VH-VL binders against Cell division protein ZapD (zapD). Designs and how they scored, part 4

Target 1, 262 residues: Cell division protein ZapD (zapD), of Nitrosomonas europaea (q82wr3)
Amino acid sequence: MLYSSNAILLTVICYELPLSERIRMLLRLEDLFDKIDFFSARDTSFEHHAVLVALFEILDVTSRSDLKSDLLQELDKQRTMLEGLRSNPEVSEKALDHILQDIRAAFRGLLDIPGRIGGHLRDDEWLMSVKQRMSIPGAACEFDLPAYHYWLNLAPEIRREDLKDWITPFTPIRSGINIVLNMLRNSGKNCCYTAVQGLFQQAGSEHQAHLLRLHISSEFPCVPEISANKYALNIRFVPWRSDHKTEVYEEDIPFELTFCSL

## First folded at step 23 (VH-VL; from P1 with heavy chain L106F)

Design Q3
Fold by ESMFold2, fold request of step 27:
Structure Q3 (fold): chain C 262 residues (1-262), chain A 122 residues (1-122), chain B 113 residues (1-113)
Amino acid sequence: as target 1 above (262 residues)
Amino acid sequence: EVQLVQSGAEVKKPGESLRISCKGSGYSFTKYAMHWVRQATGQGLEWMGRIYPGDSDTRFDEKFKNRVTITADKSTSTAYMELSSLRSEDTAVYYCARVEGPLRGFYGMDVWGQGTTVTVSS
Amino acid sequence: EIVLTQSPATLSLSPGERATLSCKSSQSVLYSSDNKNYLTWYQQKPGQAPRLLIYWASTRESGVPSRFSGSGSGTDFTFTISSLEAEDAATYYCQQYYSTPLTFGQGTKVEIK
């Protein structure tokens, strides 16, 4: 058999390590909403099924009752910090007024959410029956869910109108997440380093980072294994597929690192 | 490679106008303010103003009021500084320098242009 | 406007010695909202653009040797070269970015004997 091969394309890969449970949840939700946007714009029933899987996963992730409260608290914290820097000559007044408007809108929208996040889906008995069947491996076949099978056979434009109704009520949560993550990702200075023989250590830094961002060229077939605590940051670059847990990709590896904090 | 490349040296007469370009490369042009700083021979550094190319937010030292215009062109990643009604005391090296912002960052002027020598004589 | 006064004007030392430079601000450059001092140190060699060394009074820029450090808060700031090297001969400027207009100190010239 003849193996087909493609030219390797060098890209820069960004790895993000959340350093708190709050940020971890926000990143998970961001990923799910990105998938929803991508697949809902497609036309196949397979892709629209994937939208429902992502929506149901959002319900599971948001079952923690304090997400709305956490976002409101963080948005107010960011607003207060930004207002306190208004006189700073490096602050763009135009950008400041714009972000403060966005924060106010997201804050108001979050306050207006009735009850639990995703209540519009949880109160839909049909959707919840589909969700329950999806938790059983292989149990969402057409003979298990005839009404869902019917829905999947509708024209994609008709399905998209239903998807819009199911997605749109998450807009205040999405807005809050986008503001917080954008502030977080822009909060640190990007610095260039070289890992010597696949290892990097930074000691003596005292930081309250909430997110680490690492950029590395795809030409290096390795992934970062990051261990961070209050005493040190340790990064081991390991082969992306390895038979051994302790193996290190022993090359000098240039990378970029950013410590982000709210 | 992050670079700021300025236009070349100029010789001017009093009363004329000066226009210096600063082309940025290797970074997100709209994420950084562009500052203008000048230095007369044997003297210290004097800040003139700054612009954020992304939203055109601009600030100047008031001593240059009505003489300085700072602009930027996002499509070419180039900032411009114009100084009108030149006098002999405007003889200096003019630098552009970037500062990360516009809401977070503010790590100082981490990259500078090579400088543009301007002589105003007569 | 905020005036930054540097001292001494000139410092002449031998390699390996410790250089200590002072920068005094006419007003506090500390913002309470983020607890940062908006004061920066630059190195400038003849015929060259300034080089950023320290921002926020004490944070070293990437690629700057560890012998360079900054300290202080509010109005009184210190810049230190722990063990002077020949390449450190330069003029050093402090600069505030707390309020408009941004201002620089008059500089301290460090000479190597």
Scores: ipSAE 0.775, ipTM 0.912, lowest interface PAE 0.8, mean pLDDT 90
Fold by OpenDDE, last read:
Structure Q3 (fold): chain C 262 residues (1-262), chain A 122 residues (1-122), chain B 113 residues (1-113)
Amino acid sequence: as target 1 above (262 residues)
Amino acid sequence: EVQLVQSGAEVKKPGESLRISCKGSGYSFTKYAMHWVRQATGQGLEWMGRIYPGDSDTRFDEKFKNRVTITADKSTSTAYMELSSLRSEDTAVYYCARVEGPLRGFYGMDVWGQGTTVTVSS
Amino acid sequence: EIVLTQSPATLSLSPGERATLSCKSSQSVLYSSDNKNYLTWYQQKPGQAPRLLIYWASTRESGVPSRFSGSGSGTDFTFTISSLEAEDAATYYCQQYYSTPLTFGQGTKVEIK
């Protein structure tokens, strides 16, 4: 029995904890757009269906929010802040000009969006009928949606064209989100800590953060449980697939922690 | 472990050129600016310039502008400082130090090289 | 260029005493855009490279003992060691990174009696 020594590739896993609903929403949208990118590049009807599911979820997530206004405001804030730092010796002028250009482009794109985000999909009666059926578990089958079934049986190239038409109007939103999240992720100093016997606690005012980023080696079969409030940060590492017991991973775990803010 | 390792001590004559290397390890080399700071014996610290290896953006103290060249090789994670037309006053310990950037951060020089002793004598 | 003036030049204290160091800048190092003071404090022991202790005037670097602190804004800054230890014997420098060129203070030498 040739024990194939599966060299377990050790990777660093990044855990992100949003500390506000606003940031949580942005992260969710980022994830949805990532899924759209992944599945839209594929050819099967199942994958293209997944794109529509993600698009519909975007509609739902954005339906109750002033995302457009929020993004515009945040982009403007970031622009102003960055422009104010132009003379700082630690700022790369090239990098600054590039990001400012991106911000301007995204800002303009957002302004050009007519009406509500996703209006182009909401105005499509057929798509909305599909969305309505998809809200029912298992209801997106052939007999429920014959026209949709027809679409799913079209050539992948044709479907991709339609998907492109449906996805493209979200480009400014995606760009805005990416810019904001990138700025957020790069805003804090990464620090190294050790969780003693699987526990870490930090007191401090640094909890004005909007996002916590935790980097942990996959070498440790544990998952971080993070609790953050205004007064303290508590991280408890729990064993992977441990039985329902409130068990803590009873080893010292090195990890990196970043407090991010906009 | 994050570290900066500099090249060895140099003895030069007036008028010659100096080239010091600083190799970074244990971190993303392109994300940090590399600063060069020197210190004469018994004196304070003097900033010379910095480079972002990622985009080669450089800044210098005007005092050194015509004599100093700072470069970086991303493939080897090494920064270089060249100082031409050396003078006796250039005798000092030269340090490289990193600063996180290029758009946000700027938490000071958090990691330093061990220093390179440079002696300029006739 | 921004000139940083540190005082006193030398400070001789006993273990357990409080050390207070001053750094004054010729102009403000506060950016209104992000409301941060671009001032750092370094510790340098003989024969060693400087060590970052404080950045943004008051934020302590990771791994730096809590007895070290920085305060101030604009042009007036203070570095404090709440309770001196023997190992704190060193020269301390303030540094501004508000504008080019970056500049350092002349340093304050802390001696432990």
Scores: ipSAE 0.875, ipTM 0.958, lowest interface PAE 0.5, mean pLDDT 93
Fold by ESMFold2, look of step 23:
Structure Q3 (fold): chain C 262 residues (1-262), chain A 122 residues (1-122), chain B 113 residues (1-113)
Amino acid sequence: as target 1 above (262 residues)
Amino acid sequence: EVQLVQSGAEVKKPGESLRISCKGSGYSFTKYAMHWVRQATGQGLEWMGRIYPGDSDTRFDEKFKNRVTITADKSTSTAYMELSSLRSEDTAVYYCARVEGPLRGFYGMDVWGQGTTVTVSS
Amino acid sequence: EIVLTQSPATLSLSPGERATLSCKSSQSVLYSSDNKNYLTWYQQKPGQAPRLLIYWASTRESGVPSRFSGSGSGTDFTFTISSLEAEDAATYYCQQYYSTPLTFGQGTKVEIK
């Protein structure tokens, strides 16, 4: 034995399933912005290249959406609901004032965005030439883009100044997404269940959730395969790595489930 | 496993002070308000107040003005209720109970402590 | 202060019968912003802490048997045990959390004959 008994770690894994295309897009954007934060704080040109890949993916994801108007509408809806609950004894006045301040700032910032999201990048001819080349696998090599290669060879601190300028104009969108997703994630009651022989079924939902959150211990080497419609929720726990797609992880599996809605 | 464990029974004299602890375990302590509710023998339930440990936002029934103090220690996941200038009519079972909040949730008092019996007698 | 009036004070029934409890509020406990009634139902057996059964007037707490239900809106609320079981002998309280101070009804004692 190479480890003491205290070297064994178990974690709880959270799986999120968006139940609408709107929430799916918000989760994708959240993930991309999280990656941008992580890699932009790093020092290598490889990591800063990954920041640009993520920024260009944000442009692609938002090109076919009315994200700005959707966020404005949702933020106003949440603000109105929260103000109407101000007198409720279960509401913390301190927490309420804090979130209302955040909503106001995000709402104002969204209104102030000129034109479409990401216009500051789309108007940058150099960045758009880099983006075009990156859409072709392998086409962003040094010989294809000498100016980009030069930029990647600058000191990391210099690159971070440029990255900051390219990332910062997204702040109102990021703030709006974070507020909406936080409200959504806190909207449902977490309940404990057991999947019998890797299977769980629940019927009789009268209201449509926008997000499902599922927590399971990492001690179970399986992943949830979730199928939901307006009449039933079905969860199959399958081995995380299997040669056969029809396999079920046939054990009784405790898990937690939350139905979230805006 | 979610639990609220209260300090043990107490016998007090009029004019003394009472301090009851309520330790929460198995949940995110700062996501929940901690409420205090008492019940005299053979009588109904009486709400005393509540605190959100996360931001210290606190509410009380005015009936207990100047006598009740409700606090929480996030590092030990423990809430406290202090009642001063005790009277014989303060003889009751004192409960702590949690409610999810502070902005969404509000599913009622879903978990209660076991109760602390307090007797105030001369 | 919101006064909750429960009726009847005592209800004696046989197993399998339907129990119906009333809770009337001196003012509305409905918030229009989220369209929810801030009223709960608790069960309390002697020597025990209360147990949450229903919140938001009609939503059953997890792990609560389906024979327990709540209905109503505004000021008039009903709690029902569809088929009474021996273990349901207890005192039942409604409670509002619409405004400070939070208040409870005086209770309805359900007895099994």
Scores: ipSAE 0.784, ipTM 0.916, lowest interface PAE 0.7, mean pLDDT 90

Design Q3
Fold by ESMFold2, last read:
Structure Q3 (fold): chain C 262 residues (1-262), chain A 122 residues (1-122), chain B 113 residues (1-113)
Amino acid sequence: as target 1 above (262 residues)
Amino acid sequence: EVQLVQSGAEVKKPGESLRISCKGSGYSFTKYAMHWVRQATGQGLEWMGRIYPGDSDTRFDEKFKNRVTITADKSTSTAYMELSSLRSEDTAVYYCARVEGPLRGFYGMDVWGQGTTVTVSS
Amino acid sequence: EIVLTQSPATLSLSPGERATLSCKSSQSVLYSSDNKNYLTWYQQKPGQAPRLLIYWASTRESGVPSRFSGSGSGTDFTFTISSLEAEDAATYYCQQYYSTPLTFGQGTKVEIK
C-alpha cells in the first residue's frame, strides 16, 4: 500500500479464473491484445519491441488451436439465444439490435480471413527472422539483428504505421473474442461473501460455469487460491508474498463472487 | 451499499400531475433497468413500466398510455416517473425497483425504493 | 396479459409447519432459448417494500434463508416454506417477466397461529 498525507488510494481488484481451456485461451489472447494496444500507442523502441513480442505470442497461442471455428460456433450460439429472447420485456431491444449487428460483422469478418490466423505475419520473412531470434534468450541484441535495430531507431510514428499493418488483420478475431467475453462477463450474478479467517467454502452446484470472477479490496494484502469441483468450491486467501505453501491470510475478508457461463 | 431513495409523499387533486424521483447509489446505474410499481392501500402490486437508463429503452403497461412518462438522468443516477391527469384511483404507494440487464441478468427486482405515498383527493 | 392466480388466499399455520403456496399462470412463462421460467416470488410485510426471495422459479436470492424454496415450470409453480418462523408472517406474491405488461399474482397471506 502507498501512504501519503494527501490521500490513500484503495482499489477493488478483480481476479478471473477460467474454468475451461477454451475460455483460458480467450483470456490469454485478450491480455495480449490489450498489451498491444497499450504499447503501440507509446513512443519508445522498448515499448514497440513489446508489441512485437505480444504479436509473436499470439501466433504461438493460435498455432495449436481451432480458434476461428470455435469463435464462429460460439457467435452463432449467442446470436440464436439472443434472438429467442427478443420478446422478453427485460431485454432492451436497442441493446439487442446493436449486439446482433456486432455479431454479424464479427462473423462475416472471421469467414473472410484467408487461411490461418496470422498468415500475414508468417508470410513476412523479415518478421519471422526476428521471431526466430526472440526465441533465444538474449539473442535479439543490436549485433544479432542489425535491420531490426535500424527499425527500432525510426521515428515512432513511422514504426506505428508498420505496427498498424501488422495488427489490423487480427480485427475479426479481436471482435469475436470481445463479444464472447463480454457476454460471458455479463452472464453472472454478483454475490457478496466473507471469508472467515481467510477461508471460504460453498457446496457445489451441478451447473457448469465457464468463468469465476472475484472482487476484493486492495486493502487486504492477499490473493485468492480457488479450486472447484462438483462437490465444493474452496477459496483460500494467501498473503500476496507468502514463503509457506500452506500459509493463509487469517482475517475475515469481504469479497464478491460471480459465476459466469455462456 | 446499494440503495434506491425516492422523493417524498405528495397530496394531489384530480387532474394534476405528479413526478416521483428515484436516486440510485452504490451500483452501476446504467447496468440496471429501473421499474415502477404501485400499490393501492391494502391491495396488490401493479407494474407501470421500466427504463434502461443506458440506452433509454422504455416499456410500460398500455393502460397508462398517454399518461405516464418514464425518464432517467445518467449524470445524477436518477430515474423519474410522471403521471398526468390524476384520478382518485391513482392513490397508491409508488415504488421504484431495479433489475439487472439489458441483455443478460434478469434476476428479478432485487432492490426497491422506500416507496412514495401519493394521495389524490378532492 | 398473463394472469397469475395464487392459492390459497390465506394460509394460517403454526410455527414449524410447512407452508405450500401455488401460483398458476394463464400462459407458459418458459423461454426455450435459455430454458428459464421468468417467474419470481416476493415477500411483503405491512408498511414495507416487497423483498425478492426466488427468481427463475427456483433460484433463491442471496441472503434468503434456505427454508424458502420454489419449484415448477411452464404454468404451474409452487413456493414452499419448509419450517415456518414467526417472522415469515407476510403476503407472498408471484410475478411474471415473460411478457408486457409484467403482472403479479393477487397474493397469499401467511399468518402464524
Scores: ipSAE 0.775, ipTM 0.910, lowest interface PAE 0.8, mean pLDDT 90
Fold by OpenDDE, last read:
Structure Q3 (fold): chain C 262 residues (1-262), chain A 122 residues (1-122), chain B 113 residues (1-113)
Amino acid sequence: as target 1 above (262 residues)
Amino acid sequence: EVQLVQSGAEVKKPGESLRISCKGSGYSFTKYAMHWVRQATGQGLEWMGRIYPGDSDTRFDEKFKNRVTITADKSTSTAYMELSSLRSEDTAVYYCARVEGPLRGFYGMDVWGQGTTVTVSS
Amino acid sequence: EIVLTQSPATLSLSPGERATLSCKSSQSVLYSSDNKNYLTWYQQKPGQAPRLLIYWASTRESGVPSRFSGSGSGTDFTFTISSLEAEDAATYYCQQYYSTPLTFGQGTKVEIK
């Protein structure tokens, strides 16, 4: 029996650690929008249900914060900063114009949102009834929501149109988030380090970062545990599925680290 | 490993044109600007220009604007610098160097080529 | 163009001594938009390409020994080697990337006695 050596494709895994609640929220929203994109492109009722779940989660996340105002403020800040760098010889004029255009578009889109983010969903009594029922574990069955059950049995194309109507108003929000996160992710210098015997420590005040990004090869069966404070960054690599919480991956691990800030 | 490898030494006559290549490896070629800097023997460093291979955005020192052309081939991860109407004063070592960009904080020229010696003599 | 003036032209010191190099800019290289000084320091040894040591006036490049540091803002910048080693014999250049064209200082040659 020729064991076909399934060549394990080595990949690089990116770990992102938000260092503020604000950035954490943006990352969560990004993830939700990514899920929406993924599931909305598919045809099954389960997948479209997942879209609604994600949309409702977006409503919950956004209800707790003034995201619109925050994004507008941040976009304006970034615009001002970028415009101020126009004369810098290292700036690409083409790239600058492109990003400024994106910022303006997102900014305008955000301004055009009537009222609160997700208002179009909140004003839909049927959707809100579905949301309310879905908040109860297992309470989204056909006998609980007959109308929703009907909707789930419609042709995928019909459901997709409805989903499109519900998703589209979030486009400015998504764009704003993407711009801010991209700016954040591209704000720091990527540096190569080695964790000696699974441990890495860096001292310094440079840690007023908003986001840490680590790139680690999947060839190492370990997970990074990151602790960052004002005084130091500590990274401990733990073996995957280790039963011992105190166990460290006792090998040298090369990794990339970026301190990101807005 | 990140590396910039330049073409070999050149001997030219006044009035001729020069073309130097710089091949990048070990990094995303389109995410970094390629700068060209020269240094005459026993002299300081002189910046000539730069290109972003990703969008072909170029900048030059006005001193060289009419004589220098900087291009990049993304498919081969190679940048080129051409200098026309060569003069004896163009005798120098020419370097390529990368800078991360185009919108990020700029961290200086962190990787350099080995240099290309150019001699212009009658 | 922005002119960078380095001093001294030559610095001869013994191992273990502190080296202090100056770079003065004809105009400010500080961007108010991001509050960064667009000044770098390079080390160049004979027959070699320059090596980046410091960027943004005071941030040390990865892999650069801690004995190297940069300070200053606006028009006045200082490069320091806290304790000289024999291998530090080189010419050091400051460079601005605030405006086109990019310009370098004339360099300071550090010699080890």
Scores: ipSAE 0.870, ipTM 0.955, lowest interface PAE 0.5, mean pLDDT 93
Fold by OpenDDE, fold request of step 27:
Structure Q3 (fold): chain C 262 residues (1-262), chain A 122 residues (1-122), chain B 113 residues (1-113)
Amino acid sequence: as target 1 above (262 residues)
Amino acid sequence: EVQLVQSGAEVKKPGESLRISCKGSGYSFTKYAMHWVRQATGQGLEWMGRIYPGDSDTRFDEKFKNRVTITADKSTSTAYMELSSLRSEDTAVYYCARVEGPLRGFYGMDVWGQGTTVTVSS
Amino acid sequence: EIVLTQSPATLSLSPGERATLSCKSSQSVLYSSDNKNYLTWYQQKPGQAPRLLIYWASTRESGVPSRFSGSGSGTDFTFTISSLEAEDAATYYCQQYYSTPLTFGQGTKVEIK
C-alpha cells in the first residue's frame, strides 16, 4: 500500500479583518465579484446560476449603502494624496502615473453610472422575479420558475452572453473596489511577530487601521481569533477543530501582521 | 530570510569603471526599490541613487548622475551599480539597501547589504 | 538639497542614562498629503551596515527595542534612548527621504562610558 504521502503543500494563509463596515462591505463585494469571474468562465447551468446568485447578492449589499459616492470620494482622496507625493524620491513616477490613470478611469466610469448601482438589473422584471424567488429557500425550482429553467437549459454560449450583459455594467464598481482595496492592502508595513503560547497582544495608536492582515503558515493547525480596537490588538490562536472555545494553541506561532489604512 | 548580498571588494585605478552587484532574496524583488549609499572611511553616509526593478524607474543624486548607472535584473533579483571615471574620492564602502514601494510604504531602508569596499588608488 | 544637522556630535553617557539626539532639517520634511514626516533614524556600529530604527520620524521598526523612540515634526526631530545599554554604543544618523537627493545627517556618536 504505497501511502502516497500527499505532501501537504504548506501554504501561507492570509486572514483579513476589516475594522470598519465600509471596508467589510468592499471585501464582501470583492469576494462576490471573484465568484462571478470564477463561475462565469465555466459552462454548466449550476455555475451560471451561481453567477446570478452573486449578482443578486451584490444588489442587496449595494442597496444598503451609497457605494458609488463612497468610492468616488475615496478615489478622489487617494488621487489627491498620491499626486501630493509625486515629488517624493521613493515614489516611482511610472507607477504613479499608471495608478492615477486607473483611478481616473474608474472615477469616470463610476460617474457614468446613470443611477443606482445595479439599476440595469433592477429594471429587468424577469431577473427581479427570479431574484425574488431565489430569496426563498428552495423556491427556485423548475416548477416555480419555468422561464428561468428554460434559460438554464440554453447553450452555455447564450447564457454567457446574457451574463456578460448583466455583469459588464458593474465594471466601474469593480475597478473602483479593486483600486481601493489594493491601495489599502499595500498601505501598511508587513511585520513579523511571534505569538507566545498562542497569544499575542499589542497596544498602540496603529490600531486605527482600516484593515488588519495576518499571514500564518498552514503548518500550524490553528485559527486566529482577532480582536482589534483603537486601544489594543489581541490575537488568540485556537486549535483547529477544537470543541472548546476557551482552548488556546499552546505553541509559539510565527506570523506576519500588517496594519492597513487608507 | 530577507537578505541583500553584495559582490566582493574592488580595487580600481583612477579613470576605470566599477560595477557592484546586489542580490536580493527572501522577498518580492520588484516591490522594493534598491538604493545605493556609500560611506567613505570615517565619514557619513551619501546617497547615490535608487531603482525600482519592477519598472526600472531610477533617481540619482545630480552629483553622480553623469557617472552612475543603476540597473536591475528581475530574473536574477540582482541590482547593479556602475560608477565610471573613478577618482580617489570614490574610495568608500558601497551599500545597497531596499525600501518598500513604489506607491506606498516608504518605511526607510530596512534591509542593507553587507557593503562592498572599493579602493581607488593609482 | 535638504541639509540635516545633528547634535551633539558626540554624546558620552553611562549605562541607564537617557540619550537625547537632535536632528534639524533645513526645510520641512512633512508631506501635507499624508501628514507624514519623511525622516528616518539609523544606527551604525563600526564595521557594520546601518540599521533602521525609526521611520516616519516616530514609528519604530519591527524588532527594535522599546527604549528607542523618535519624535518631532517639520524641521525639528529628536531621537531618544530612554535607558542606554552598552550595546547602544554607535553612530546614529538621521535621514530624510522627502526630496531628491536623499540626505543624511552627519551623525551623532554615542559612547558608553
Scores: ipSAE 0.877, ipTM 0.958, lowest interface PAE 0.5, mean pLDDT 93

